VHH binders against F-box protein At1g11810. Designs and how they scored, part 47

Target 1, 377 residues: F-box protein At1g11810, of Arabidopsis thaliana (Mouse-ear cress) (q9sa94)
Amino acid sequence: MTTTMSTLPVVLVDEILARVPITSLRSLRSTCKKWEASSKTNLVGGKATARKSSHVGFILIGDKICSMKLDLNGGDDFVDTSVNQVSAFDGFAISQLFHCDGLLFCISNNHYSNYTLMVCNMYLGETRLIQNRSLFESYQNFCSYAFGYDSSKNRNHKILRNNSVSGGYEIYSLKSDSWKDLNVDLEKSIHLWRLGSVSLKGNAYFRVIKVIEEGVWEYNLLCFDFTRESFGKLLSLPFESLGDEGEGIMVISCVRDDHLAVLYQRDTLGIWISTEIEPNKVSWREFLQVDLATLDGFPDVFIAGRFIVDEEKQVVVVFGQETELDLNHGNAFIFGRDGYFTSFTVGDAPPEDFTSYVPSLVSLQIDKTGKRKARDD
Below, E stands for the ipSAE of ESMFold2; O stands for the ipSAE of OpenDDE; V2 stands for 0.75 times the mean of E and O plus 0.25 times the DockQ between their complexes.

## First folded at step 15 (VHH)

Design g22 (framework vhh_7ocj_1; at its last look DockQ between E and O 0.48; V2 from the best seeds 0.62)
Fold by ESMFold2, look of step 15:
Structure g22 (fold): chain B 377 residues (1-377), chain A 122 residues (1-122)
Amino acid sequence: as target 1 above (377 residues)
Amino acid sequence: QVQLVESGGGLVQAGGSLRLSCAASGFTFSSYAMGWYRQAPGKQRELVAAITSGGSTRYGDFVKGRFTISRGNAKNTVYLQMNSLSVEDTAVYYCARSYEIHGEVYTPFDYWGQGTQVTVSS
């Protein structure tokens, strides 16, 4: 038995099609060290070297997790890409990724309509299955999840879940290896996007809608504070969404783990970056505005998905959503000022999620000592 | 005004079949996710089946292939075909709606019907 990946109970193993092998994670750990070294040599190597804008992380293509390195260069070859499927996850159909503090929280539909929840440290090659509150409990695909940590000295990583059946919230603590019910006071008019939040500095930020009246709603931003275990106030956005009749598309992302960015797409693609971001306070600055209708050769139907901001190159990289990709272009676009755009291809299918990655030394093994004696006395 | 009206419940013998309908009004039915939930006496409400605007379905584990959710967008109606019923299926069955925007589902379900009683006799 290896300490890197815990052996699952026999009954759970029969319900899972495959598991992640330790040997494959060792290979990925070496690759992650090389990505880290490459980025740091530009920063440590000083001023004389040609500096790339590099983005490294994990991307979801179909139901497969892939490692990705994206280098933004100047000149004729503006983008270099490297995408490799992570064979360690071949036995899992991954539907969602969250990154926080160098850990990945993955949701996998390995068995019919049930979901498997995993936390992975890709650098250490450790994987931890998150146990359900009861064995073989059915999960609903309409739950919202978030991943973060509190401000304790050694950071306790936590998972928040909206339980759409019970109408409440649950929070899991990695340290205690347990779920508990969470009493939150959130207005009924607030609806959370089922598939998502992004983590920033230990807290989670949700795209939400606030329903004003039937068929009338507006986007808002909402923070869950993992230290206080409560939601903050609705945070204002730098754009108007009320009166768009459901036409606008809002996406959120992180910038260098320091700021949030928000994208709003109608006839114009707008990107803003937070100048202040806390559970109850946000300020924004404009980063880029692109009038999509004026771009020669741009596809008629484009729906923005995940995106990456590069402040140095003054561009945004936007992955298209899976639903409408039958064009003569690649599955990813780079937008810049003055109508600049280009497209390129990442992987064999449209990318669904991207999460930046920073290596972590946080161990996922639970510090359980001692066993209770058997009750056979 | 958003309304969800369930019908088709009643008394049925074990092994029998029943078809529930939920008529929707007051909103653009084809743009929302829909679901069936049930609540037996003394138990919490639980998912029976759900269907997105695009037709993707999900079922509670206890269904085991016996039930089928479908939607008729032209009739603004969501259906639940229930086969091989047993006493454990006795419950009030509720129809529910959730916002779905650009194919992206929001939680929780925001409107519920009054429910229809299903009683399975041995």
Scores: ipSAE 0.555, ipTM 0.784, lowest interface PAE 1.5, mean pLDDT 76
Fold by OpenDDE, look of step 15:
Structure g22 (fold): chain B 377 residues (1-377), chain A 122 residues (1-122)
Amino acid sequence: as target 1 above (377 residues)
Amino acid sequence: QVQLVESGGGLVQAGGSLRLSCAASGFTFSSYAMGWYRQAPGKQRELVAAITSGGSTRYGDFVKGRFTISRGNAKNTVYLQMNSLSVEDTAVYYCARSYEIHGEVYTPFDYWGQGTQVTVSS
């Protein structure tokens, strides 16, 4: 079933409506009955203005893309979660999900013989299948991917991927609908987390390790600049990490569309948010520090996989890690200051790749001439 | 020094089976993900199978249940059991190592064996 405006999850519709100027609401209401209904309910409840500590976005649970609304404003129930499978991806087993500028980049393992890359605009209900450069390239499922855009006026969205064998890179441009080899040199001592990166302001940030010596490594952050089509310098993290026995886990996430957050878990859980971030420079502020051993009910074995920062409520939601190849339980924990701690369950597997959703007007249509239809702004 | 040494390759008839072994040394084997790759003449090297330290496995699309990757940590060896071999499986098979942190694999693979030739005859 093709995702249409009418098939969008209500949560997303609400979010769209909340972000649209009042002057444009009439137009939006005319889009479909569902939007009209949603607009009426949101306008009447005066709640449109309350910066609801609500997080709305797309997530990957298992091999399914879902919409999620996380409301942290609940009275007795601090957490209200709504998760709905997105029907647009029915029939696809999704292995990875990326979000950038309102677009979704998905990698699916089709029960069929080949991995499929697709870019989706959920707002417009458009999907572009990205053709592989070679039909015989079976290694695509083992690549690390990044999704971003350049600084051009119309933002050319691009996909970066590396070859896990050679370490080479390729870049796909939505505008040209083509792959090209990217001549970028990354030090051999740098290894990328295979499951991808976080997109922020058109750039992608990778969780990486720098190998110091055999068996000894440290976490770093690495930016790929999609405008320059180059890697930045390794960005310093606000904590010291050394990969050895008892190594910690680093996780990165976006805080809205403006900042990057890093989580480091060892004996403690630390969260930092970037104050300034560029491809070659980053500054951090500490957001939260939690001693996990002091928390009643915290499991003995937990590895952070994904997390959401709520700056308004001053809490962090941390989802358990899904191993690269195994499904874990969908356990989530909320950490706050002064020892605040609670837990909830989201689905049967831990959510992954949560990003706040912002609608995009970027068309994914290709004209018959192979040119992207420029929407007349 | 990190070393990976493949063995078990050879000539086999279509429909036959082979078991490849890769002996690892020079690093803490149990802490790394291991993989098998293959490269046929004129083709790119492709992943056949990977296995994490915890034993989670992934296979290339062409494997279709025919191959099984396993590891013996006590012997610092990774194995590839190949069944129902076809002519298309003819390639040099390479063992490779990848960093793994808490079950997550990092790219690229950083050490490779010399490879072992697998030839499947019709």
Scores: ipSAE 0.762, ipTM 0.895, lowest interface PAE 0.5, mean pLDDT 85
ESMFold2 (binder alone), look of step 15: mean pLDDT 85; pTM 0.865

Design g23 (framework vhh_8h63_2; at its last look DockQ between E and O 0.58; V2 from the best seeds 0.72)
Fold by OpenDDE, look of step 15:
Structure g23 (fold): chain B 377 residues (1-377), chain A 122 residues (1-122)
Amino acid sequence: as target 1 above (377 residues)
Amino acid sequence: ELQLVESGGGLVQAGGSLTVSCAASGFTFSSYAMGWSRQAPGKERELVAGITSGGSTYYADTVKGRFTISRDNAKNTLYLQMNSLKPEDTAMYYCARSYEIHGEVYTPFDYWGQGTQVTVSG
C-alpha cells in the first residue's frame, strides 16, 4: 500500500500536528479527512508555538477582527507582518475584543441589533451568541467587561460586566448559559477602564483608577477571580502615577500566557513584567525604559494604546491610540534597549486590541438538553 | 463643591419635545465624560445617553433617533434634547459624571445630580 498522508501512523500524524504552526491549520485540515478529524480532537501547533519571536493573534482594526502574524526575526527588515480580515465576523461591527484560553469574546453592533455578545472558538469554528439581559444596561458600550474561567476540571468560562449607572455587576456562565447578579464589594473610589480587562490564567486584570480626592487619582491594577467570583486587592504598580489632567497613561498586556506587563508613558516609556502574579499579590521586574525625547522620528503626539512584549528579542511593540489628529494611523513602534527604535505599518488604522492566540478544544455547543456539551474525555 | 444641577423638566404631551439641562460646577467639566440616566417609577435607573469630552455620543436603543445629548464646555452645561416623547419616557432624569483620562472613559459614573422630572402624558 502506497504511503499517503492519510495512511500515516497515528503517532506520526500527532507529531506532525504538534509541529505544524497554527497559521497552517487550514492547509492541514484540507490535506485529508483524517487530519481534519484529528485536528478537532488534538491541538495543532503545541510544539511549534514555542516562544519564538513570532506573535500570532487577533487584532481589532476599526470594527473588524483581523488575524495577525508578527515576526520579529527579520534580518534587514526587523519586522514581517501579515494581517488578514477574519471572515467569520463578516456582517458584524466589532467594538471590543477579548481573549481567554483560546476563546474570543466579542461585542458587536450589528445593523439589526444594537449590541451582540458572542463567544467564538476560532479553532473549532464555533460561535455562541449570548443573550443580553435587557434591563441591566441600556447601552453596552459603557460597560466594562472581563473574560475568564474558573478552576473547575473543564474550566467554566465566564463573563463579568458592570453597570455603569448602578455600579453593580453581573456574571455570565458559559456552562449554564445564564446571567446572574454578582454582589461584590468594590470601593466607590475605584473606577474601571470601560474597554475592559486582560485575561491571565483564568483571572481578569483591570486597569483602574483610584480616586484619592476630587481631581486626584492614581492608576492601579485590579484582579477579578472567576473561581471565587470576587475582586482581589488593589495590586501595586512599579511606578508612581498619582496625578490629574496631563498625567501619564498606563496600559496593560499579557506576556504570552504567563505574565502581565504594564506600560507607563509620560516623558519616558517604562515597561514592567510581573514575576509573580496572583489576585492579591504581584511582583514586578523592569523590562525597558525609553526616553522618548531622544528618539529620532518619534511623533510629537503619541498615546500608547496597546503593546506586545517580546522577551526573546528584548523589544516592545507599541500601537498608538486612535486620536482625532489622525496622525500615525496604523503605525506601530518598536522599542529596544540601547536606543533601538523603528516603526512599521499594521494597517489603515491603529489596532485597538491585540490578543495572543492559543488554540482551544473548548466546545461552545449546547446540547439538546440545554447543557453545554461536555468535553469528550 | 462638586455640583450637578438638572433643570428643564416638566409636563409635555406625547409627541412633544423638551430639553433638559445640567449645570456643572466644582470640577473641570471639559475633562469629564457626561451622561444622562433616567429612572421611572418601579424601574431601575437606566443609561439614556453619554458623551465623551471629545464629543463622541452614545444612545440607548430606546431613545436613539429621538434624543440628542450635547455639551457646552464654555458654559459647563450638559443638554439632552428630547423629541417625539412617549409616555414611556416619563422618568426622573439625572445628570452624571464619569472620569475620562487621555480620551479613555472609566466606569461607573461617580457623581449624580438631584434629577429633573419629565412627565409625558398620553
Scores: ipSAE 0.856, ipTM 0.944, lowest interface PAE 0.5, mean pLDDT 88
Fold by ESMFold2, look of step 15:
Structure g23 (fold): chain B 377 residues (1-377), chain A 122 residues (1-122)
Amino acid sequence: as target 1 above (377 residues)
Amino acid sequence: ELQLVESGGGLVQAGGSLTVSCAASGFTFSSYAMGWSRQAPGKERELVAGITSGGSTYYADTVKGRFTISRDNAKNTLYLQMNSLKPEDTAMYYCARSYEIHGEVYTPFDYWGQGTQVTVSG
């Protein structure tokens, strides 16, 4: 058996740790635990903290991963942004990006037509390839994916995928480095968006449609519980989609690591934030309602894409979809109360995806005689 | 009534070419994503190629560069042009559709044809 290191970035953990002083590594681990604890409890204490007004993450522009920092201010310079292409991915064409627990799960194509599944720890510079099962040479291009972890002490990270042909499911465990078939079928009437799930507290939330009859469907929300390895019940939405003749657009996002947010766009752009969220139960509160028809100077056509909620500033940042580009406006919008809106540009092209990021010391290095993960205790 | 009817299968020698077609009726063909899958004897059905309503295409690694998926929305017809055929391509080929809403494809495929047999002799 021969292996080649061509075209795939791999960085050994030992090389990374040799560059970081021991004192600095202990400080980093404390910082990571503080960030994680704050997002899990959502009780930091200060409304004016820099972390509440600053959003750091990765953004997918075309097929390139970029890092992004978004600082929200008041007045004339309401938004400061910096976007930098991540050079470690220059040889990759990334089609889909997930974030969970400080790790990125990426679907990429590099030098071949094959889709490659990889999990990356961007802080440690580690990359772990997720292999297909040995009996098949290909995977389905119409698959839907999710990334999460179970409730074990050291969090076993897992990847769920749907087989678009059979409708069956497979689950991968990073700890065991293996796939298994999963007997968790949904009703045939439920369809998952191919490119979208968000991870919240280890579980994945899907925008789905439920088909009522031929050509008649409604949006729904569905959770996959990575501890029980099963789907929950369809979760109620704070809006009705069935009577919208298929014109409404639903988008989901996380508010830090504590809440789910949902956006529903028609003439009015509505944003709700969960007050309770678990596999079988959800409660919502209204966050913002914007009547797009009343905004002077707003583009005639706008389709919402990914979005970011800033509770401290009481605004939402919404990335427009590619077909909504307008020379007179940027490729991202900020909406606030009392009809406030502004636009700005993120990168050279409109973003197609965004995920928040917190540095992680979770190790991805595989030990053939055992399993290793960075402790986050 | 919703229907997907495949045709054009047959026997062909290795290295040869064949086109299979799928005629769609009973739904608005141009509004759906479409795909071809295949099932060889004793194996699971696998996706071969897919195409969105806007014409974006996707291929399994085993057929990329040899097969071409296309659609004619005016004729409600999906095509698969298969070139450089190998004995491993022997299978029943199925046409399928999936929901596509605001350019976003949903999974799994929700309706399948009955298939057309392609046999590649070695």
Scores: ipSAE 0.681, ipTM 0.853, lowest interface PAE 0.9, mean pLDDT 76
ESMFold2 (binder alone), look of step 15: mean pLDDT 84; pTM 0.840

Design g24 (framework vhh_7qbe_3; at its last look DockQ between E and O 0.59; V2 from the best seeds 0.00; counts 0 for: unsure alone 61.6 < 65, SAP .714 > .668)
Fold by OpenDDE, look of step 15:
Structure g24 (fold): chain B 377 residues (1-377), chain A 120 residues (1-120)
Amino acid sequence: as target 1 above (377 residues)
Amino acid sequence: QLQLVESGGGLVQAGGSLRLSCTASGFTFSMGWFRQGPGKEREFVASISGSGGSTYYADSVKGRFTISRDNAKNTLYLQMNSLKSEDTAVYYCARSYEIHGEVYTPFDYWGKGTRVTVSS
């Protein structure tokens, strides 16, 4: 029997699928019905790929979503990166990118005239456009967003949106395909970072500032619980930050799907990882502390924008924020223990967002009855 | 207590120009102009970063309005050219916290507004 693509052992098919970039998965599925069926029933890229010092995800470069593979397993060439523009978003100028449970939430901005909200399952190749509510259309670029899911059996994914003008909140449910107003009691002294939040275990975590007095603020962490549809208490950070005493920058990131990491940059770069994290409670362990002044080749002007923690290699990859000086355009830095320091180039511009990707079988289709198609158990 | 005070509003003929000012006491913030016309909801007009390096405009005012700031004078400006009847509104200035170029929400302080009336 002639070995055809359709006659390949399932194990081999799975391996092939696991090694193919997510952006090519659609093409692979078109190879044969068997491959398509297998990929739709089984998640490609099992737990094993997650344990390697390989990071796969989506990034926002400029207004384009790109897939990124970051391999830190190299010898002398410590870093191998591949970045590819995702064609699924052609024609859209993306301003913000969120990830939750294998789904992407994207905001497209056409120069403040037309905003499009979309949720994408890149694994299934599905996209849902979310109809915007008229009340928020004029302020979308100034709103803070969060993406999460509730604790229901099939995980109802939801979007939280803050009105930057009124301070009000609304929440979108994928299951109901509808918006509702959310009456949440958030202290007036708490301000949310406009560019969004990090999703972890269905909840969203905001970088926030608490204003102590006029012009005096401190960084905090705030969780939005999508099950209860409420904010938790301010979560304590493992460092002190006061705006008047030398402004550091705080950045948050997920460590896989298990932990939250915080980066605090001032004269030093500190990274902490949560040991336990809940909407109302968090514990931290120190992961890395770097004296930036001791590093040869580190730029004089650098502001951390995004970062990735690799616990296996015990390093942190930090992407810079785009600055007017553009001196570090597209550069990333790797910090490790004992003064380990190197740099690499990601692309034409530093990524504004990084989202680790895990495939999902969550369907975005709405049935004829207007209901979300339930996952076929 | 922080106070935002708008000025420069008035009556102007269509095609005319006005310059609005907003004085802010305090720190460097991201600043914005909003307006509310008769029977309309408040709408975004323009915003400017704390450094002044980044500006954003509503499509309806793009090419006609210019937002600027003088941090030394703690003053925000809106130069309005080629005014139209639809530009008639009360104009408000507002601030939001900006840290290392990152903007935080919401706009937490608002002025009382200055009225702009454009006659046909």
Scores: ipSAE 0.764, ipTM 0.892, lowest interface PAE 0.6, mean pLDDT 86
Fold by ESMFold2, look of step 15:
Structure g24 (fold): chain B 377 residues (1-377), chain A 120 residues (1-120)
Amino acid sequence: as target 1 above (377 residues)
Amino acid sequence: QLQLVESGGGLVQAGGSLRLSCTASGFTFSMGWFRQGPGKEREFVASISGSGGSTYYADSVKGRFTISRDNAKNTLYLQMNSLKSEDTAVYYCARSYEIHGEVYTPFDYWGKGTRVTVSS
C-alpha cells in the first residue's frame, strides 16, 4: 500500500494502515478484475430482446462503500441489481465519494481517524492516505472537495479543497504529495454546493447558485480547470430556475466519462446531456422529459437524487432521497419515454454518491525521486 | 446593505451565564457562531439549520452552550452557561445559504462581533 505521512506522527500512520487488512485489498482487487472482464463483454450476434445494458460502479450506502452492478435487460423492464459491501473499508465511515480516472477519493469521518482522506485504485489494490495539514482539525472545518487531474504527460491527480469559513482554497498534488494555498477570486454572488462536485475529463463541475439580490438566486454550473488551477466562467443551463421561487432541484452526473448530464425537477423531471463541455463553453441536448403528475401509481413524495443515464435503453435511473417510508415503492426509480416508470430497492439506507467505475492502471506508489510511479496502458 | 449585528456581550464571572443575540437570521440561511480569543485563530462554536431543526456544537462548548433561532424575529441566539476563562473571546455570527437542506459555501455575511470577557 502506497502512502506518505510526513506530517503525521509515526504511531498514527501505523494505526491508519492497520485498518485496511491486506487480505481485504486482495479480495477487492479480485472483484474489480471480474468487473473489468464483465464490462468488456461483446454481445455480437445477440437479438434485441437478449441485448442488455450494464452499469458497474461504486455506491455509498449508509457510510459504507458498496460495489454495484445494474443490468437493464433487453426488451423487458427487468432490473437486475447486485450490491455488495466492500469489506476493505469496514473500519471507515465514508461521508463522501469521488471518482476520477478510475481512482476513488474517499473522505472518512471515523472516530479513530477524524477526516481521513484517501485515494484508492481498486483495480491495482492500492490505497494512499492523503496528508492533512493538521491532524486535529476542529469541527468548524466545513470543507468542500473536488478531484481531478491536469493535462501533463502522466496526469497529475489533484484535490481541490475550499474552507467555508475563510473562503480560501487549497490544492493537493498527488505527484508532489503536498498542499499549497490557491488564490481564487470568485464573484461574491457565487456560492458552491458544499457537498458535491462531479469529475469529467480531469476537471470538476459544481452546482452553484448565483445570488441576484437578497434571497433571490438561480442555479448555474461552474468548472474548475485542474490544468490552469482556476475556475472558468459560469456555464449556462438548459432550463430556467430564477422564476421557480426556490422550488426546483438540480442534480448533475456523468455519462460514460464523456459528457455531463443535468437533471432538473419541478412539476416535470427533465434530463439534458451535454453536446459540448469545456471550462468556458457548454451546449445541451434534451434527453428525457417526464411529467410526474401523469404517472399512474407514482408516489406523492419524490425528491430526485443521484442518477444514471442509459442512452441505449433511453431511460434514467434515479435514486430517491428518502423523506418518509413508502412500503409500495423502493428507493430507486427508472423513468423512460411514454410514461414508463418502475421502482426497486438498493441497500438499507438512501443511496449516496454513486459513481461509475472505469478500470485504471494508474499507480499510486511513489518512487525514490518523489514522483508517482506510472502503470498506464 | 445587510450587516449582522451581535449583542449581549460583556463581563461575566466564571460559572456565570450570558445570552448573545444576532439580528438578520432567516429561513433561507444556515447560521453559525464563531469566536476569536486573544492571540488565537477564529474557531467554530455552534451552527443551526435554516429551519432550526439541526444544531451542531464544537466539543469545547457542547453541553454548556445552546444555539437557537426565532425566524419570526429574524434573530439568532447563543445561550452560554457555565462560562470559563477560556471562553473569553470576540463572538461573531455568520450566515450561509441553505436550499432544500443543502448548505452552500462560503459564509457570505459576518457580524462585527461582540466581546465576552470571563473573569475568575
Scores: ipSAE 0.618, ipTM 0.807, lowest interface PAE 1.1, mean pLDDT 76
ESMFold2 (binder alone), look of step 15: mean pLDDT 78; pTM 0.799

